# VHH binders against MCM-like protein MJ0961, part 22

Target 1, 362 residues: MCM-like protein MJ0961, of Methanocaldococcus jannaschii (q58371r317to678)
Amino acid sequence: RNEELIETLNELGRKKNIIDILSNYLISQIKGYELVKKAIFLQQIKGAFKFLPDGTPLRRDSHILLITDPGIGKSTMLRRIARLFPQNAYASVTTATGGGLTAIVTREATEIGDGWVVKPGVFVRANEGTACIDELTVDKNVMKYILEAMESQTIHVNKGGINVKLPARCAVLAACNPKRGRFDRNLTVIEQIDIPAPLLSRFDLIFPLMDKPNRKSDEEIAEHILNTHIETATKDYKILGAIDIDGITVDEKLLKYYIIYARSCAYIEENQDLYLGEFDETKLIMPYLTDKAKKMIKKYYLEMRKLGEGDNPIPITARQLEAIIRIAEMHAKARLSDKVEDVDAEVAISIIDDCLKQVAYD
Key: E = the ipSAE of ESMFold2; O = the ipSAE of OpenDDE; V2 = 0.75 times the mean of E and O plus 0.25 times the DockQ between their complexes.

## First folded at step 12 (VHH; framework vhh_lunsekimig_d3)

Design J1 (from H6 with D52S; at its last look DockQ between E and O 0.01; V2 from the best seeds 0.00; counts 0 for: pae O 17.0 > 2, SAP .69 > .668, placed apart)
Fold by ESMFold2, look of step 12:
Formats: structure tokens, sequence, C-alpha cells
Structure J1 (fold): chain B 362 residues (1-362), chain A 121 residues (1-121)
């Protein structure tokens, strides 16, 4: 019966540390980096459905860039996230064209004659999901296609009798290595990023993941890599080890149900009836910003604007303000709340602040 | 940058055979339909064979049964096996692909420099 599942999901949402637990469960391929794992988990929840007065939807997805030393497990993690839901997709830029990421339009010889054929790229395949993009920095020739896909979220093709609209409304989770293949700890992070500024500016969150040298850290990373390879060789990741949260057994299946339940805001009673009838996303009830959360976010933004008036390589802008709001919405949904409260704002600010401090500020 | 390089042309007697190769780079080879064209002196280029991404082939009547187009996506290479060659097959042979840029709406025709086939007695 679905009522037993709903009660279990609601009980999980009442746990104060549920987001920390679930983010670590989802992203086991990387040791440490709790804020990064939380950001990726929240990315799967998505922000609130919101619309301008003319009906234009506001972006609800946050884009994340990981800049990692090799051997951290980035490719395995990206493939795991890509496999999480049918609407997620994976691509590596090493052999891709701009068309391979967005849409390929080519002529095909068919039994009814030569015609133009449209092949969806990763951004289109990941519509309503997450596009997991590996090796982002190896092909600068495709940058304009990536920028267009991320900006427009819709790709129009009008060629040779084909007039199609390909939606590409997705979150982006991208990864690359530093310029020299690994971080040099004697250089700043910003000096080691080989991504052009126009593309870099499209990411809401930029995280460096460094391979820190010491014997204990190196041993833990080696064990993690070995365990990941063993698990990959078993061909079926359906058997993530279940975890226990106060008597509730959480496995991959329950994790997926939780994410969908939070994403859809189905824990809000009014929305359940909407999903049963003629669905209109503009009528969904979303978590609302409390006055306390709004004041906290505004205060942080204004403080960081003043700091950025110095010689800041990446100053905070309205884009980061919107990203903080989206992340706070994601966090409120992830704990099954109908309100975006100061605790949600605090987490969103912590995530953005960590990103800015590691990349833009010393 | 898209690059197509033909090879394998030469001089052959009537009734002989040649195999042409087209090495491709600068694009995802497996995603595009590929073509062979030929051009005799003083005549416009003509399409003679095509091969789709799924391996479906088409030929003009003058080469059907004598020429075989194929592709090896692992080597980024297209081939044209030419058998029972005739004097009328003499010409410059080009490989080509057609690319539609959805950002500009432009159609790009990418061509190799050609490889010369001479059938003479």
Amino acid sequence: as target 1 above (362 residues)
Amino acid sequence: EVQLVESGGGVVQPGGSLRLSCAASGFTFSDYTLYWYRQAAGIERELIASISTGGSTNYVDSVKGRFTISRDNSENTMYLQMNSLRAEDTGLYYCATEYYDFLTGSEYDYWGQGTLVTVSS
C-alpha cells in the first residue's frame, strides 16, 4: 500500500540529519567533501517551480563543476548519478562535437529517400534530469554549443521539412582535471582552471577536489578506488549496502522514492490531488521563503558584494543570489518542508561560500 | 576542424580494381552520413555512393553492382571498393559529408582534396 511508503518517507524527512546521511549514501565514491556531496544530492531534488507573470518558467536547476585530481573517482561518480534516473545522461567531451552534446542534424539514406534526421545530444537526452559531462576542458571548439544549450534550455531545429523543438531543461554536473592534470598545492585554484570565462560563469557551484598528500589520506583514497573497481566489476549496482536510520532500512529503491517525493513536493497535501487530475505545474504549491531566511540571504549577498569591490577575480553577482535561493529551496524540499527557513538559507550560504572561498578568494 | 583525406587512387587497366580510403578527423565520424563523389574533366561533380550511420547504402546506376561503399567507425575511415573499372570511371574522387549547424541554420559541405583514378588502355 502506498500509504505505508508515504509514512516511511515522512518519518525520514523529520530526521534532522537526513540530508547529510542521504548525500553520503548517494555519493560514496568520494571520501570527505561533505558540502560537495550535499550540493550534488540537492541538485537531484531541484528548486521550486516558479514562473514570471508572462508564464515564462524560472530556472530551477543548479549547475555544478567539479575540478578534480585524477583518481578521486569522478568518472565513476558521474556515471552513477547518470544511472540514478532514466532522465539522467552521461557524456564525455573527449570525442564529442557540439552537435553530439546538443543535437546532430545529418542526412540519412532511408528506404523512403534521403532526408534530414535529428539525433538528440546529451543535453536533450537529459531533459528534466541531470546531464553528467566528463572531461569538459578538452574541447574548447564546442563551447558555443554548450553555452547555447545551458542558456536557452530549448533547441529549435528547422531544416529540410523538419521543424522540431527539442527541450533541454536539465541540470549540469560537469567534471574536469586542472590544467596540469593534477593540482599543484603551491598554486592557487584559480590559476589552475583551464575553462574559458564565458563557460565558467554558467556554473553556479565550482568545487576543487584535491588529492591531499599524507600516508593516512593516501591509504584511504587507495582503498576507496580499489573498492569502487571491485563494485564496478560486479555489473549491477542495484545492491548498494542498505543503511539503517532509526529502524528504517534505506536502500537504493527507498532513496530514489525519497528524491522523487521531495522533488515533486508531493508531501504537500494540495499537490497530491493536482498530480491525480489534469496537471498544471503553475498550480503546484512550493516551499516559500520565510522573512528570516530572506533577511539572512540578503545580508550575505550585500556583505559579499562589498568584499567583491576589491580586486576579486570572480565577484558575487545576482546569479549567485539566485543560486543561493534555489539551493535553499532544494534543501527545504529535501527535508520535506513547506517553508524555506533560516536553516535552509544557512546551508545554501555555506555551500556557495565554500565554493567562492576556494575559487575566488584566498 | 573537419578534415577528410582520400587515398588509394592510381592508374589501372579497364576491368581492374582499386580501393579508395577516406580518413576522417575533427568530428564524430559515426554520427554522419558519408558520400563519394567523382568529377571527370570539364564535368560537374556527381554523387556516386552514400552510406548512412546505420550502414545503409545507395548508388547511382552507373556504378551499381561494381562499386561497394563501406565504413569502419572504429578507424574513422570510409572505403570505396571499385571493381570492373571502365574508362568512363576516370576522374577525381572526393569523399564528403554534409553538416547542418543548427545555431546558424547553415549547411556545410565538407570535402577532401580528392584522389585521382585513371582507367586507361
Scores: ipSAE 0.011, ipTM 0.434, lowest interface PAE 9.5, mean pLDDT 80
Fold by OpenDDE, look of step 12:
Structure J1 (fold): chain B 362 residues (1-362), chain A 121 residues (1-121)
Amino acid sequence: as target 1 above (362 residues)
Amino acid sequence: EVQLVESGGGVVQPGGSLRLSCAASGFTFSDYTLYWYRQAAGIERELIASISTGGSTNYVDSVKGRFTISRDNSENTMYLQMNSLRAEDTGLYYCATEYYDFLTGSEYDYWGQGTLVTVSS
């Protein structure tokens, strides 16, 4: 039934606001936070495979940091994503050791006797997936491992006579609390982050999620929670209900298929044989950046750089430019396009700009 | 039951041609990507060609320009036209279909029994 499935997926991709709909559906347990959900959805799709002339791969993963007040549901989001695909993994810094995040070398009984075994940590397990890291704190011992994994997307293990390099090509979805446990409205977001600058700079998107009392939002949240409780009394809460999109019934299974379909760019005819033998990333056709999109992104970058000449606490850098490009690629893939167009650039810029403004001004 | 049956193998001289066939049954032929593999003596099985449901084809470099993979969905048959055969093309040729489960990352492979191709002077 592959053809039928593909047809359905293609049809979905043509729907208006499909990214918004699916991103919200992905994390339907939490009401609101549409932008964050969209970013997470795009993160799951991942960016384009690209290589430098020397063959060095460019990072296609976008790293997201959620700085949240208590009670926002960050753990729910992280757990939801961690359970989405087998390649996704969940860890809490409070319970995880450095080895647990990277790799552990242990002695185990083998058929030929006792031997050393390397057990993959969360970053290695999340290879080609997403590492969901909860309760990110400034523990120096833990931070160095996270930094290494995020920067090199590999984990080097040199313990017990074992020297191995493990792939850890994963996106990071991390969550943490402000330094004081709750946001102080009198302080900037940057002042309230207890994350070293080198690590912070590796995140493409930083979302401060403040618990702000709002009657409308609060009412919606209350209604959502109450309805969930009512449903849980009568239904299995573990099953995400299906939604209807213009006559197409989308359940969790179909959502997952869509994400993988978009991620692999299988909607491109040349990529239909994606799983032929050993996967060669260099042979995959990826959406290309159009001139219009390039111009748009360039313009934004230059404008933001100009603004940074002043007293801007978070100036845009080349890293942010790369982040915009990645997100634009993700968005193009999410709408099943073989081109990164101005619409994709616009969305990417919007997301980055929103993050920058929140971090700089709040 | 999924069945794949290869035919068309034989002995040919270098520079000769053969056409292999793979007759498929037990599944919806048109819904699956199909593959040709070969295995030379003492060497691991290698993928040499594939054809997607949409008709897109891929080849390993060693057979590019010489081999052509095709499919007839109406007959549930896949073909491999082999031209300009070389001694190194000698081996057992297998047709296969693979299903990839996107949710679990699991792969399911179905294979034929193979047909022997011998290229010798």
Scores: ipSAE 0.000, ipTM 0.199, lowest interface PAE 17.0, mean pLDDT 84
ESMFold2 (binder alone), look of step 12: mean pLDDT 80; pTM 0.776

Design J2 (from H6 with D52R; at its last look DockQ between E and O 0.01; V2 from the best seeds 0.00; counts 0 for: pae O 17.0 > 2, placed apart)
Fold by ESMFold2, look of step 12:
Structure J2 (fold): chain B 362 residues (1-362), chain A 121 residues (1-121)
Amino acid sequence: as target 1 above (362 residues)
Amino acid sequence: EVQLVESGGGVVQPGGSLRLSCAASGFTFSDYTLYWYRQAAGIERELIASIRTGGSTNYVDSVKGRFTISRDNSENTMYLQMNSLRAEDTGLYYCATEYYDFLTGSEYDYWGQGTLVTVSS
């Protein structure tokens, strides 16, 4: 039965525009912002499993920050991603506590006596998934816990005789408003970010989403209102309507299977035996950088360092190089490739370049 | 430089009311949770109320229903309305905040000087 599914997934992966189609499908409730949707889709694919010689895992996640005008739909995007997988989680800084983000230790009476119970917070629950954090800048005390979780990738619990380290290796998808609640066109983007530099440096991708004054037609507004009333009246709340891609019907279930198939690199034949036996992620075969892709990434990085030496308010460092490599890996996996080619590098460069130019240079 | 200055303390009869104020400066007031603490003679300071940036409040049981914490972000001021005062409420009242310096990674607890509340027949 799974052979038909795998053949369908492989056929989808061969389509040249599949990533554009699936990223738009993933967040189909919001029109526009195709580059942001692509970055969020790739975040769900995750980078390659890599390990230092001593077996220490390297970071495979990219962190995304959305800085938005009100009414863009940032909460819709975050909640959509939070519902995508059981390992994804949502929190709003407005209502969250430090313990709710990290871990709570409480004492409970049981049939066999009193005991300490550890209740995992958002970052622990999102281990190996995505933590969606809304209204990031509302509370500096809570923001502190977010920085600490992103830095350590573990949560230490040392209370009441409990000494436990809980893994919190997750991607972060965060959102906030500009300093003054809405973007001011007379100010640069960087002037309007209300995030301390240490925390801001933890995000690989920073997207300003501005509510531009474009006149929406009466037809578009009417269509939205009518569709909302029809869906409510019929109680046909399909999470995502199915789409057709060259004769293949794609619904949310198939989308989830595609993401898992790409994420796990199960499309690489050598990995399939690993999933039949006891799993050892250190033995997974990952897409490899071609020489052409490596040269393209290196050239871009060196050119950006030269351009930004004296005037860039955000330092150009090796962190951007690492982010480009991770995004290129995500893109190669998302098209079910065993190679990170120049086309993957081009997309990764395009995403990073767009973020840097919007934030640093206007 | 962070400063917290309490005012509004005084002598009041049992059953009476007082309103305490905490004027804050030297930080972005609207970004931080604020606290009221109380210290009676010979006892350690106890947290009695807190108010988050969005206005959510918490109280210890001994003051719940009698005390109300509030904040005015436009005036950088926090308040404690104390009603139905008891002799046990006598003590020094402090406002406080936890300030985190993201540049250095250092945490600071900032306290006011305290304002004395005396509930006496």
Scores: ipSAE 0.065, ipTM 0.598, lowest interface PAE 6.7, mean pLDDT 82
Fold by OpenDDE, look of step 12:
Structure J2 (fold): chain B 362 residues (1-362), chain A 121 residues (1-121)
Amino acid sequence: as target 1 above (362 residues)
Amino acid sequence: EVQLVESGGGVVQPGGSLRLSCAASGFTFSDYTLYWYRQAAGIERELIASIRTGGSTNYVDSVKGRFTISRDNSENTMYLQMNSLRAEDTGLYYCATEYYDFLTGSEYDYWGQGTLVTVSS
């Protein structure tokens, strides 16, 4: 029943640390990496629908790049997200062509004979979802397609007499290895990234995930893996076990409902009625940025810009400012709020700041 | 089986009033949001009013201030009070309920047969 489900979702949204709990649950196969999981969770919720005066939509998707040492489980994360929703898609650059990433035009049998057919690539298939791109490489032929998709969120196909513009409004979750396969502790993260600057700048969040030996962490990881193997001997590994949150049983289905519920802002009563019939994004009520949140974000931006005037500049630009706003919106939606408040801004700033520091100093 | 039966339609003069009823059966009436739709000749069906389980209401601009949607959970009946009727209000009026699947974005709609409202001089 719709009412019962909505009540349950609303109740969940009121729980303390619900975002942390659900984000961890989303990717429970991997132990640790709480911040990355949170970012990915928020990415699934997406930002607010906003339009320029001329009607042009602002990008509401946050793009995430994972730079990982081998064995971290990046592929597991990407595959997990790719399977989360039908709108999400997975591709590996090593096996994908430019066409496979964007669109392919092929001849197929039709009722009237052989005709040209456009087959959507990963970005088009992931429209309104998330494109999970594994093994991101420096191949310039592939990179240009990714750049185009990420920037315009559309794919233009002009082949075989077909000239069409396809929507590719997707978030990108990409993963790659450092240039040398593993992180060199003597080099900065930036020096170890084999991604062109234009493409790199399109990512809101860049997470360098280094495999650092740590006894406590390693023990936890080992225990987790061992337990998983024990469980898989008796259970289907594909089934995410349910968790209990203050008396509410949350399974994968409920998690998905929550994400979509938050994404669509259906917790706003007016929006529920708008889903009847033709969907118009321009009519949806979205969380608004409060003055307090605005002030906080502005302050951070200015402070960071000032720091950049020194010998070790942290590269913060207007793009980073926009990224902060998007993440703050995502966070507000994730807690089922109609307002972007200081708490949301704080979390967004924290995530961005952490990424910047890691990229700049490691 | 879910059943919705509209009644109360008829012919009225401009400026007149009508009260439509929707009798519901086959489901837990109180647990669902209900809707009024209308369809004029040659025009697509449009949502005109909704009422939530908690009683909150929503209207399209064209009927706002003139129409009032209400529900009686004890009688499993929804109402639409229509005042200040206009010629453009002429059409077949439907009551509906739906289940919305958040995962797929799909709506499962249940409709009545409709009741005809004609506003003419």
Scores: ipSAE 0.000, ipTM 0.201, lowest interface PAE 17.0, mean pLDDT 84
ESMFold2 (binder alone), look of step 12: mean pLDDT 79; pTM 0.774

Design J3 (from H6 with D31Y D52N Y108T; at its last look DockQ between E and O 0.01; V2 from the best seeds 0.00; counts 0 for: pae E 21.5 > 2, placed apart)
Fold by OpenDDE, look of step 12:
Structure J3 (fold): chain B 362 residues (1-362), chain A 121 residues (1-121)
Amino acid sequence: as target 1 above (362 residues)
Amino acid sequence: EVQLVESGGGVVQPGGSLRLSCAASGFTFSYYTLYWYRQAAGIERELIASINTGGSTNYVDSVKGRFTISRDNSENTMYLQMNSLRAEDTGLYYCATEYYDFLTGSETDYWGQGTLVTVSS
């Protein structure tokens, strides 16, 4: 069974536009937003394990911020992702306390009496997964916790005599509304974001999703919604229907398998052995950055830096460069490659560039 | 179903040699590290040798230089060449693998039935 599954997954990985197909399928409840879906899909794949010479791990998670007008379905996307894997978690800032986001220390009855117990918050629960944070606001109290988690990927708890460091190695998928509830077309996106700069800078991708009337798009959305309502009369709407990809039936289960397969780089034969016994991340074989990809990314970075010498409100920085590399790695993994190639770099650059342009010009 | 079947055990004099085989089926043989264990009478089972997918081998100190573990992925068979056998090598020898499902993260240990090696003068 396992062999057959692996063969199927490998075959899928060879299909043209498999990432586009699977990313759309992942969030099929919402029509459109292909780029966002792709980014989210890649986020689920995660980047490569890398370590500095001193053993410090580099962040392999890409953080995504969705700034959306109401009615676009951001909550649907977040909930979908939150339910995708057990390691994924969902929280709304409006309902979550700082402790709820990080960790809560509570007194509970134990067999030996009442004791202090640490209950993991959303970031801790989402360790090795994705923390889906809805309704991200500028609450200073909440923001500091998010910043800490995103920056250090650990949560420190020092309460009730308990001093513990908890892993919170998670990707963040956050959504928020513009400051005024809806986008103002007369203002830049930056002006409409009520997120502190330090936190904003921790997001690799920022997608302003504006509700713009478009006849074609609106028609497609309407058709999609209507069809969904028709189907829900007879089918369980909670279950994604299967799709056919060149003779391969892909259901939600297979999609999940594919994501995990790609994430773990299990398609690399050497990694199969490494999963036996104690897991050592330092021994995992990850896709390596080819010279071609490196050159491409470097070129883009330099070009963008040059452009930033002018009146560019959001210049590209070293952080953006790292983001490009991460996304390229994710893309390589998503296509089950042991190399980060120019095609991966192109996609990564495209995504980043699109985000930058939207944020800078809209 | 994962199956491991050991063979090649027998009675041998001290200083003698034996070659054990472990025939594997029911899983992708080449993807997994394989292990030889042994259990002497009244003693806990011990790991004595391992071979990973890349062919890298590890041995317990007591068998280093005397035993050689190898694998043939084309035949789905692992071997243990035992040379310079000693009385203390007497025991039931087991082939094992830790099956890892990378999709679920679940691990399952599989064992053969064992083959008896008796080193006696």
Scores: ipSAE 0.000, ipTM 0.210, lowest interface PAE 16.5, mean pLDDT 84
Fold by ESMFold2, look of step 12:
Structure J3 (fold): chain B 362 residues (1-362), chain A 121 residues (1-121)
Amino acid sequence: as target 1 above (362 residues)
Amino acid sequence: EVQLVESGGGVVQPGGSLRLSCAASGFTFSYYTLYWYRQAAGIERELIASINTGGSTNYVDSVKGRFTISRDNSENTMYLQMNSLRAEDTGLYYCATEYYDFLTGSETDYWGQGTLVTVSS
């Protein structure tokens, strides 16, 4: 019954640590790294839908780059996120072409004869979802296609008399290894990133994940290895087991309903009629940024800008400010709130600050 | 065989209106940007309007605000609504597309035969 489902979802949303619980549930194959897990979970919630005065939609997705040692479980996690929703998609740069990422134009038979056919690449298939890009640094020539897709959120095809703009409004969750294949603790994180600055600047969040032996027990290591081999051999990626939260059984199905409920802002009463009729995203009511949250975000931005002008420069830009706002919006939605409050701003700032600390300082 | 066939031309008085159609066949219409060109006597053929597959339009300044290009992908037809016609609009109107043979790598422009528009007293 849908009424009982809604009551259950609302009850979950009232729990003050629900985002921590659900993010750890979704991303169980990596131990530790709670802020990274939260960021990936919030990426699936998406930010608020807004327009500029000229009608141009504001970007609501945040882009995440994982720079990981081998064996962390990144590829398995990326594939699992890609399978979470039909509009999510996975590609490995090792096996992809520029066309496979963007669009391929081929000549094929159609109902009315031979014609040009546009076959969407991963960025187009992931429109309104998440594009999971593995092994980002393997092919330098492919990186230009990734950069273009992320900058414009469209794929422009000008070939064979076809002049079309395909929407590619997607979040990017990308992963790669360090320059030398593994992190070297004697080098800074910046020294080990093999990504051109234009592309690197397009990621709102950059997380180094190092395989530190003291983070895994022998039993956890064995379990991880066994699961990886089973999933690879069967191509049957493990379904999340159920957990109990105060008498509520939460499985993958309920998790997916929660994410959709939060993403769509269906928990806001005025939006529910829109989903019964002809859907129009421009009429959705979104959480609004409170004055206290706005002041907190501005204060952090200005303080970090002043630090960059003095000793120990740190390059926080207007793009990071926009990313903090988007992440705060995601967090407000994830707790089923109609307001972006100072608690949401605090979490968004913590995530951005952690990224900057790990990359810029060390 | 790719074909573009214009229709709707005729004689009209200054200030009048006319609607041109371009029927397409022999290719997947929805995949291509379409163009309207016109050619007055003794003048080089000029592009006046375009419409891409997503419906975005462009016009030259001389027709902006007076002409409207549109397309109906379900009917494989492009239209040009011409309002506030002037004597200078007299000419042969062509629809066109740029066709790419993906198998051979050849690019070929396709044109209709044209439809005559005469704006006279």
Scores: ipSAE 0.000, ipTM 0.092, lowest interface PAE 21.5, mean pLDDT 78
ESMFold2 (binder alone), look of step 12: mean pLDDT 80; pTM 0.771

